# VHH binders against Bifunctional D-cysteine desulfhydrase/1-aminocyclopropane-1-carboxylate deaminase, mitochondrial (DCD): the designs that were tried, part 5

Target 1, 364 residues: Bifunctional D-cysteine desulfhydrase/1-aminocyclopropane-1-carboxylate deaminase, mitochondrial (DCD), of Arabidopsis thaliana (Mouse-ear cress) (f4hyf3)
Amino acid sequence: SPPSWASHLRPLPSHTFSLAHLPTPIHRWNLPGLPNGTELWIKRDDFTGMELSGNKVRKLEFLMAEAVDQHADTVITIGGIQSNHCRATATASNYLNLNSHLILRTSKLLADEDPGLVGNLLVERLVGANVHLISKEEYSSIGSEALTNALKEKLEKEGKKPYVIPVGGSNSLGTWGYIEAAREIEEQLNYRPDDLKFDDIVVACGSGGTIAGISLGSWLGALKAKVHAFSVCDDPDYFYDFVQGLLDGLHAGVNSRDIVNIHNAKGKGYAMNTSEELEFVKKVASSTGVILDPVYSGKAAYGLINEITKDPKCWEGRKILFIHTGGLLGLYDKVDQMASLMGNWSRMDVSESVPRKDGVGKMF

## First folded at step 1 (VHH)

Design C4 (framework vhh_7z1x_3)
Fold by ESMFold2-Fast, scan of step 1:
Structure C4 (fold): chain B 364 residues (1-364), chain A 126 residues (1-126)
Amino acid sequence: as target 1 above (364 residues)
Amino acid sequence: QVQLVETGGGLVQPGGSLRLSCTASGFTFSSYEMNWVRQAPGKGLEWLSGISGSGSSTSYADSVKGRFTISRDNAKNTLYLQMNSLQPDDTAVYFCAKSRPYYDILTGYYKSFDYWGQGTQVTVSS
């Protein structure tokens, strides 16, 4: 059943699939140099499951349940070439014995070359997803809805029963993933022996469903934290309007501008990084052990620190929950750009070492 | 393109006053902390004063507290430094500097600058 504070929302999901490992942990995240009394905590949604890592599996628990309820045998979704959503959808489809078709917008000028096996592409191709490449120009001129519908019609003519999931899983049904995440956080806080309460929740915004869900859950439920979303593409006004559409589709009766604060963190643009963003990811990893993905959580954390740097006194004494949305495979797409930051290697000096008596070491 | 242009420097007698201005363009001025930094002949850079994006918070180096006042006019994209009771030791090139929104998480030090003006010469001499 839904949380009591969300029982008025429509449509109400009938059921979900257990795909994620929930609840994910909440723990202190000790970044140095925060203002006096400012505490940063992290919600480890990168731990939702190894193959399904991140925020997308929470949405897929609802979306895949609808797909199976509609007797689909095939799932179609769409995204950029390094889409975490497309990778998560392909993996979830295999868990449920469904075929997956991914429409991927290439970063290259032409869509006529093999896109390769880097990052999310390796996982998608390894699990047997059907990859359909499209150019930037084709994506922008035709649009994601028309593209997914064209593929749906083609597969239906071949005797398949496809279910379409929009970009990022960001529709009203998928928004329930992070409405439920808000309940999960409430329950985790209620189980603590202390009176921990968050003033702020911070998360990356790519497609809008995650921020719509967590902000609505925080607004309606007991969390009552101020939600800050850092957009990694488009602009904040676009996302206020997009989130409003999701909220209206849920009959939520709230205004997006009242429940979430959207900040621009796109830097060079979607899936592109400044050297400062990549250096920040390295510094976070070396100081805290938390590895952020450079496209979503890395930009959101960098954006948060920039906001704190602009006005440190506004953040004094606040307790902030950062949601790590996963996506670590995106880091492997940045190897060449990060090479100059990775000087922490050396050849072991064995000049004074004594060889083993048997003359042969084991390889592993 | 980000540009910072300082004006108002010149020759002034000891005990005199000058007001420096810095006109900013190419970024959202009200969103960033702005700073004044100087470099005396044969010396390194010395940070003097900073002001928050909103103008609600200011900070000063001990060498200029009580003598210099930083202010900003966000409607005009302009930063000011009012310099009173000038001393020969205040002779320097004065730079307007925009705070970099990057910080080093290992040090936690927030005083970093990504853009500088060309500087304006202030000479305090009889």
Scores: ipSAE 0.000, ipTM 0.123, lowest interface PAE 20.3, mean pLDDT 85

Design C5 (framework vhh_7z1x_3)
Fold by ESMFold2-Fast, scan of step 1:
Structure C5 (fold): chain B 364 residues (1-364), chain A 126 residues (1-126)
Amino acid sequence: as target 1 above (364 residues)
Amino acid sequence: QVQLVETGGGLVQPGGSLRLSCTASGFTFRSYAMNWVRQAPGKGLEWLSGISSSGGSTSYADSVKGRFTISRDNAKNTLYLQMNSLQPDDTAVYFCARTKLTYYYGSGSYRNFDYWGQGTQVTVSS
């Protein structure tokens, strides 16, 4: 059943699958560079499970339920070559005995060779996803909707029953994933013996469904926190319009600009990093043990710290919940850029060690 | 081993049309993006048009946009350039060129090529 404060939304989802490991933890997070009096907390959606999932599995709980309800045997989705959404869709599909087809936009100019097995690609290919490569030019000129529809028509002619999931799972149905996340946060706060209340919720924005859901849930429900979304592609005005489309599809009767504050954090561009962003990710990992992905959560956290630094007085005394959206397999795409930051190795000095006389060492 | 052979050039009057063909051999044609490039007398190389490996995406230089159409037939290992409304300044040697397999988006020009044909002469004159 939906939360009471969301029961007026239409359409209501009829079914959902339990794919994620919920609830995910909320704990204090001592991020470097915070002013005194500002509290930062983290919601560990990197711990949602289902083979290193992150935020996307919350959307897939609703989208996969619709696919099965419609008697689909195949799911189609689309994204960039290191898409967390495509990886999550491939693993969820295998878990539910559905065939998956992924249309992946290559980082190379040409889509004419094997894309490899790095990061998300390895997981996708291990679980048996069918990978269809396209170029950036083809993606830009044709568009994701026409590309997924073309593949859908092809598979239907082959006797399959495909269900199409849009980029990032970001449609009105997928938005219910983070509407439910807002209820989960409310329940976690109500269980606490203290009166912890968040003034702000901060999250990365890549495709828009996560920010639409959490901002609507915060607005309608008990959280009433200001939601700050840090966009990692396009521009904030694009996402205000996109989120509005999702809200209209839910008959929510609210304006996107009233419920979410969208900040530009794309830096060098989508999936590209400045050296400062990567240095920030390393410092966060070494000081807190939390490893941010460099494309989404890393840019959002860096953007948040920059906003706090610009106007510390506006953030004094505030309690902020940061949502870690997962995506750590994408870090392998940054190995070459991060090599100069990683000096913490040495050859062990064994010059005074005595070899064993009673046998050969085992590897473990 | 790799061979690209252009045909279809010749003398044509202003306002006329020509269709150029490029036959590929010695490699898997369907796996490579292909291009047309020309060199006019006393000028440097000018990239005209590119087509993706599937044929699903095309691009054109401003000088030929709306007049020239690039296409391919992967079953026949053949690249085409349909040239309409030809003008005297279209007079050039026309080359087909294969895009390098390891080219990355943003790492230089879209015109990074590893193999070229011998060229075919197009002369636009009355």
Scores: ipSAE 0.000, ipTM 0.097, lowest interface PAE 23.9, mean pLDDT 85

Design C7 (framework vhh_7z1x_3)
Fold by ESMFold2-Fast, scan of step 1:
Structure C7 (fold): chain B 364 residues (1-364), chain A 123 residues (1-123)
Amino acid sequence: as target 1 above (364 residues)
Amino acid sequence: QVQLVETGGGLVQPGGSLRLSCTASGFTFDDYAMNWVRQAPGKGLEWLSGISWNSGSISYADSVKGRFTISRDNAKNTLYLQMNSLQPDDTAVYFCAKGRYSGSYLRYGMDVWGQGTQVTVSS
């Protein structure tokens, strides 16, 4: 059943599929340069499993259950060329013996060519997803709803029973994924030997469902933390309105502007990076061992550090939980841009070494 | 301690009926989906049916659809399986199983299992 604080929400999900490895860990994240008394902690939703998942599998536990309940044999979703959501949907579909069809947006110059196997594309193609390429111009002019409906109609004529999952899994049902994540965090804190309580929860915002769920859960439940969402596309006003639509669909009776603080972290634009953002990701990896994806969690963490740097006194003594939303396969899309940052290699000098007398060594 | 106990198995003639019960203790029964799973001699586990926490969603395997009915009584912490038109191929050990997460009725992802009850369909 739902948490007691969420029992008034509608629709109430009747069932889910266990796809994710839960609960994910919460641990201290020792990022350098924080103000005195500021503690940064991390919720490792990059560890949700299901073929390197991230945040999207929490939504898919609800959405895939609806697909199967409606007797679908096929799922359709849509996103950018390195969409974590599309990769997660393809993997979940395979786990449930469903066919998957992914509409992937790429540049006009690349839409007529094989998209390759970099990052999320490799996983999608390995698990048998059907990839349909469109240009960014086609995506913006036609819209995701019309594009998914067109593919749905085509597949229905071929005798399939498709279920459509929206961009990022971000609808009212998918929002339950992070409503449940809020309960999970609450339970993890209750089982600790200390009295740890977070003042702030920080997360990236790409499609809106994750921030809607965690914000509503924090507001209604025991967490009562201020939720900060860092948008990586569009603008904050767009997401306040979008999240409000999700909250209204849940009959939540709250205003999005009361439950979440949305900050612009778009930088150069969706899926594009400044050199400073990539340098930040490298510095975080080298200093903490945590590898952020540069499109979502990397921009959110960079945005958070910029906010702290602008007003350190406001963050003194605060305990912040950062949600790592995964997406590490998308990092491979940035290899060429990061090449100039990487210099830690050399050819081993073996000039003083004596070859073994048996002539042939083992390779491992 | 979390526990599931199945009862109601036995020997029955082909075409006969049996009602299985599963009593739950040690957890909040009405928070979880419940499932029936069987294992025939020398075979693997076969999921038969699942029911959500509020009975709002019910699903059956094709092999038992139309013959078996799953139900639950949350006030009694009890899950039921009404089995009609039994066939020799229904001979198996029948297990009730709790879904891992609140609301789940998944075939895989079950975390607590009963010890099973034997059903034998024979002339």
Scores: ipSAE 0.000, ipTM 0.165, lowest interface PAE 18.1, mean pLDDT 86

Design C8 (framework vhh_7z1x_3)
Fold by ESMFold2-Fast, scan of step 1:
Structure C8 (fold): chain B 364 residues (1-364), chain A 124 residues (1-124)
Amino acid sequence: as target 1 above (364 residues)
Amino acid sequence: QVQLVETGGGLVQPGGSLRLSCTASGFTFSSYSMNWVRQAPGKGLEWLSGISSGGSTISYADSVKGRFTISRDNAKNTLYLQMNSLQPDDTAVYFCARDKWELLPYYYYGMDVWGQGTQVTVSS
């Protein structure tokens, strides 16, 4: 059943699948240079399981249940070449014995070559997803809705029963994933012997469903934290309007601008990085052991630190929960850009070592 | 907030049966593996049975295998232990306990939430 504070929302999901490993941990995240008394904590949604999931599996628990309820045998979704959503959808489909079809937009000029096996592509192809490659120009000129509908019609003519999941899983039903995440955080805080309460919740915004869900849950429920979303594409006004559409679809009766603060963290643009962003990801990894993905969580964390640096007095004494949305496989798309940052290697000095007389090394 | 409450204990004759219930509140019951553990007078804790969050994986200690059946109803936030063919040596306080990590035979020190226990006495 839904949280008591969300029982008025519609549609009310009737069924979900247990796909994710929940609850995910909450722990201190000790970044250096924070203002006096500022505490940073992290919610490890990178640990949701399901072949290195992240935030998308929480939405898929609801969307895949609807697909099965509608008697679908096939799932269609769409995204960029390193889409975490497409990888999560492919894995979830396999778990539920459904065929998956992924429409992937290549970053290259032509879509007529094998896209390869880097990052999310390897997982998608290993679990048996059918990859349909399109160019960036085709994606922008035709649009995601028309592309998914064209594939749906083709598969229906072949006798399949496809269910279409929109970009990022971001529709009103998928928004329930992070409405439930808000309840989970509330329960984790209530379990503690202390009275830990977060002033702020910070998360990346790519498609909008995650921020819609967590901000609505924080507003309606007991968390009452200010939600800060850092957009990695488009602009904040676009996302206020998009989130409003999701909230209206849920009959929530709230204004998006009242429940979430959307900051621009786009930098050079979607899926592109400044050198400062990549250096930040490296420094976070070396100082805390937490590895952020450079496209979503890395930009959100960098944006947060920039906001704190601009006005440290406003952040003094605040307790901030950062949601790590996963996406580590996307880091492999950045190997070439990060090579110059990686100097931590050396040739082992074996000058004092005595070679084996038989010349045979054992490596077990 | 987080609480487990056992019911269904009592006095029973040797060879008899009892069904224990454990009602969970204050956490998402369906996300946790659950266990039954007992403690006989003057003895240590003995793990009896465990059930995965979804109910698909079940394990039993050899001492109760074939006699006890663990089950759960996630809609009711309730864990059950059906005890058949009870013997005097089954006399103990029975606890339900939450375990988020995988069930390991005889390894119950990772359990983080425990009920208060319910007394089961098997005597003629």
Scores: ipSAE 0.000, ipTM 0.099, lowest interface PAE 22.9, mean pLDDT 86

Design C9 (framework vhh_7z1x_3)
Fold by ESMFold2-Fast, scan of step 1:
Structure C9 (fold): chain B 364 residues (1-364), chain A 124 residues (1-124)
Amino acid sequence: as target 1 above (364 residues)
Amino acid sequence: QVQLVETGGGLVQPGGSLRLSCTASGFTFSTYAMNWVRQAPGKGLEWLSGISGSGDSTSYADSVKGRFTISRDNAKNTLYLQMNSLQPDDTAVYFCARVYRSGSYFHPNWFDPWGQGTQVTVSS
C-alpha cells in the first residue's frame, strides 16, 4: 500500500512488480574539499540490479504492472541512443515475457547505420529489443508523443497490444517510483541507532519523474529535506513546468517551485562532456571507489561541488544525500574521450623471473 | 595510428570555388560517419556538413546549404567538400573529423580524431 502521507494522491497504484533489489544502501561518501561540518552521503540506486538498472527500475515497477494489467504483449518507449531508461525497459520487458520496441534518437548521419553494441545498446540487443532509429531532427520536429503513437498504431495493425511508456518513464504513475523511494529512505533512517537527518537531497534530472517523486515524497513525508535537481538537458524552467504537470496529474496540490530547486548542469549539452567533467568522474572513482556515469550522476555531482565551491557558507554543517542514479554502461560510450586521462599502466618487468623448464604450472 | 590529412585550401575571390580533401588512415573508413567543421579567426568551431559511412545520407548547416557539397570515396579513404559561391565570411581553417559510431547529437567535442586543418581565405 502507499505511504499514509500519500494516500490522497491519484492515481493510486493497484500493484507493482518486484523488479529491483530494494532497499539500496545509504553510506558516507568522502569527497575532499567540503566545508566545515558538511557531510556527503550516497544512496546507491546504481545497486537496484536488473542488469545495472539505476533509477528507472523504480518507475518500471509501477509502469510494467499497469502494462500487464491492461493485457499488453508489447512495450514501446523512446529516448536517446544511450538511454538508461530504454535499456531498463528492454530488460524488464524480457523478465515479464513482453516484447519491447525502443525508439532511439541519434544524429541524422548515424540513423541509417547499425547503431552498434556500445554501452546500453549491447544489453538492449542481447535481451531481444526491437530498435527503431530516428534522427535528432525528426525527434525535434515530430515530438516523442507523436512518434510513439505512430509506432503504436503500426503495431496494433499487426495484431499486437502495445503499452507506451513516455521518455524516461516520467508520467504521474511513474512518479510513484521515487515517492516510494522517499518512504524507503525514511525507514532506513528510522532503523538507525543514531538520529541522522538529511538537510538536502541531490539528484540528476534527465526526464523529470525522479525529481518529481523524491521532492513530493520529501515534502509530504517525514524527510523534509530540500531537494536539489541538476538538469542534464533542456533548462530549469522547462523542468519546473514539466514537474508541475506531473504534480497536477497526481492531484498533489503543491507548486513545483516550492518543493524542488532545479540547477542547470547541462554543460556542453545532453550526453556530451567537457574534459573537466570526465576528469571529475576519474577523480571521484580514484578517491572514493564510486564510479559515476558521465551523463547523469557525474554532471549532478560536478554541479553540486561547483555550487558548494561558489558559496561554502550556505553548505556549512549540512548533511547531504546524493542519489546515484546508475548508468555505468554509459561510461563505455566515453572510452575514446577518456583515453588521454588514463596513464596507470606498465609492462611488467619479468627480467629477474626464471621460466618454468617443465611447463607443469600451465593449466592448458 | 589514426590519421586525417586535409588539403585543398587557399586564397579565392568572392563567388569562387574550392574543393577540400581529407585522406584517412588507421581505421575502417567506410564504417564511420565523417564531418567538416571550421574555425574562423577569433571565433569558435562551427559544424558545416556530415556524411554517413555508406555515403547515402548527408546533412548541412543552414549557413552552407545549397553552396557546399560533401562526398566520400570509400575505396580511396577520402572525404571531400566542394565549396561553391564562396563569401568573405567563409574565411576559416577547415577540419575534417571522424564521428563516433554511436551518439545522439552532432557536436565538435564528439569528434576524434581531428587533422591539422586547411586554411581557406576568401578575399578580393
Scores: ipSAE 0.000, ipTM 0.176, lowest interface PAE 18.6, mean pLDDT 85

Design D1 (framework vhh_brivekimig_d4)
Fold by ESMFold2-Fast, scan of step 1:
Structure D1 (fold): chain B 364 residues (1-364), chain A 124 residues (1-124)
Amino acid sequence: as target 1 above (364 residues)
Amino acid sequence: EVQLVESGGGVVQPGGSLRLSCAASGFTFSSYAMSWVRQAPGKGPEWVSSISGSGGKTLYADSVKGRFTISRDNSKNTLYLQMNSLRPEDTALYYCAKDRYYDSSGYYRPFDYSSQGTLVTVSS
């Protein structure tokens, strides 16, 4: 059943599928350079499982349940060429014995060519997703809703029963994924022997559903933490309006500007990185062992550290929960840009005095 | 350092014509595709047309096909939009955009809309 503080929301989901490995861990995250008394903690939604899922599988637990309830045999979704959402949807569809069709936008120059196997594309193609390329110009002029509807009509004429999932899974039903995540965090804190309470929750914003869910859950529930979202595309005003649409669709009766603080962390633009952002991801990995996705979680964490650096006094004594939204395959898409940062290799210099004998080393 | 400056907008009667210009600086103009995007009062942005870096390929939104012509002069770092048979629904602020393509890593690059635009009003 839904959390008691969310029982007034409509529509109420009837059920979910267990796709994610929940609850995900919460642990201390020791980044260097934090102000005195400032604690950073991390919620490991990169550990949700289901072939390197992150935040998207929490939404899919609700959306895929509706697809099956509607007797769909096929799922359609849409996104950029390296969409984490499209990869997660393809994998979830396979787990549920559903066909998947992914509309992926790319440049005009690349739309007529094989998109390759880099990052999310490899997983999507391995699990048997049907990839449909469109140009960015076609996407911009037609829009995601009309594109998915056109493919839906085509597949219906072929005798299929398609269910459409919007960009990022970010609709009112998908928003329940992070409403439930707020309850999960409450329960995890209640099981602790200490009195840990977070002052702030920080997360990346790409499509808006994650921030809508966690901010609403924090506002209505027991968490009562200030939610900070770092947008990696568009601008904060766009997301305040988009999130408001999701909240209105849930009959939540709250204003988006009251429940979330949206910061611009776009940098060079969606899916593009500054050298400083990539250097930061490497520094975080070497200092803490946590590997951030450079497109989403990496930009959000970089944005957070910049905010703290601008006004360290405001962050003194605060306990901050950062949500790692996954997306490790995005790092593999950045190999060319990160090559100059990776000097930590050498040919092993093995002295001739080290005993040698054929067959001692096993290669299995 | 990238700068885009639009000009050529104004008031025109239905059926009339206007030619928009965009002066580009701060980048190698011929190496980038360029686009025109418009935003009507109270509505979201709408892509109008794109042209490849060489000028060899052009694309148009269905709403303007046959009426508008995109062109460029790489020797002058200037993008053009010739608008014919203008209709009241063409009334909008028109933006010149440096179109971004997928890089060698494969990530999608969005349009860059940082300029102030040029206003086109189609009314008698």
Scores: ipSAE 0.000, ipTM 0.102, lowest interface PAE 22.4, mean pLDDT 85

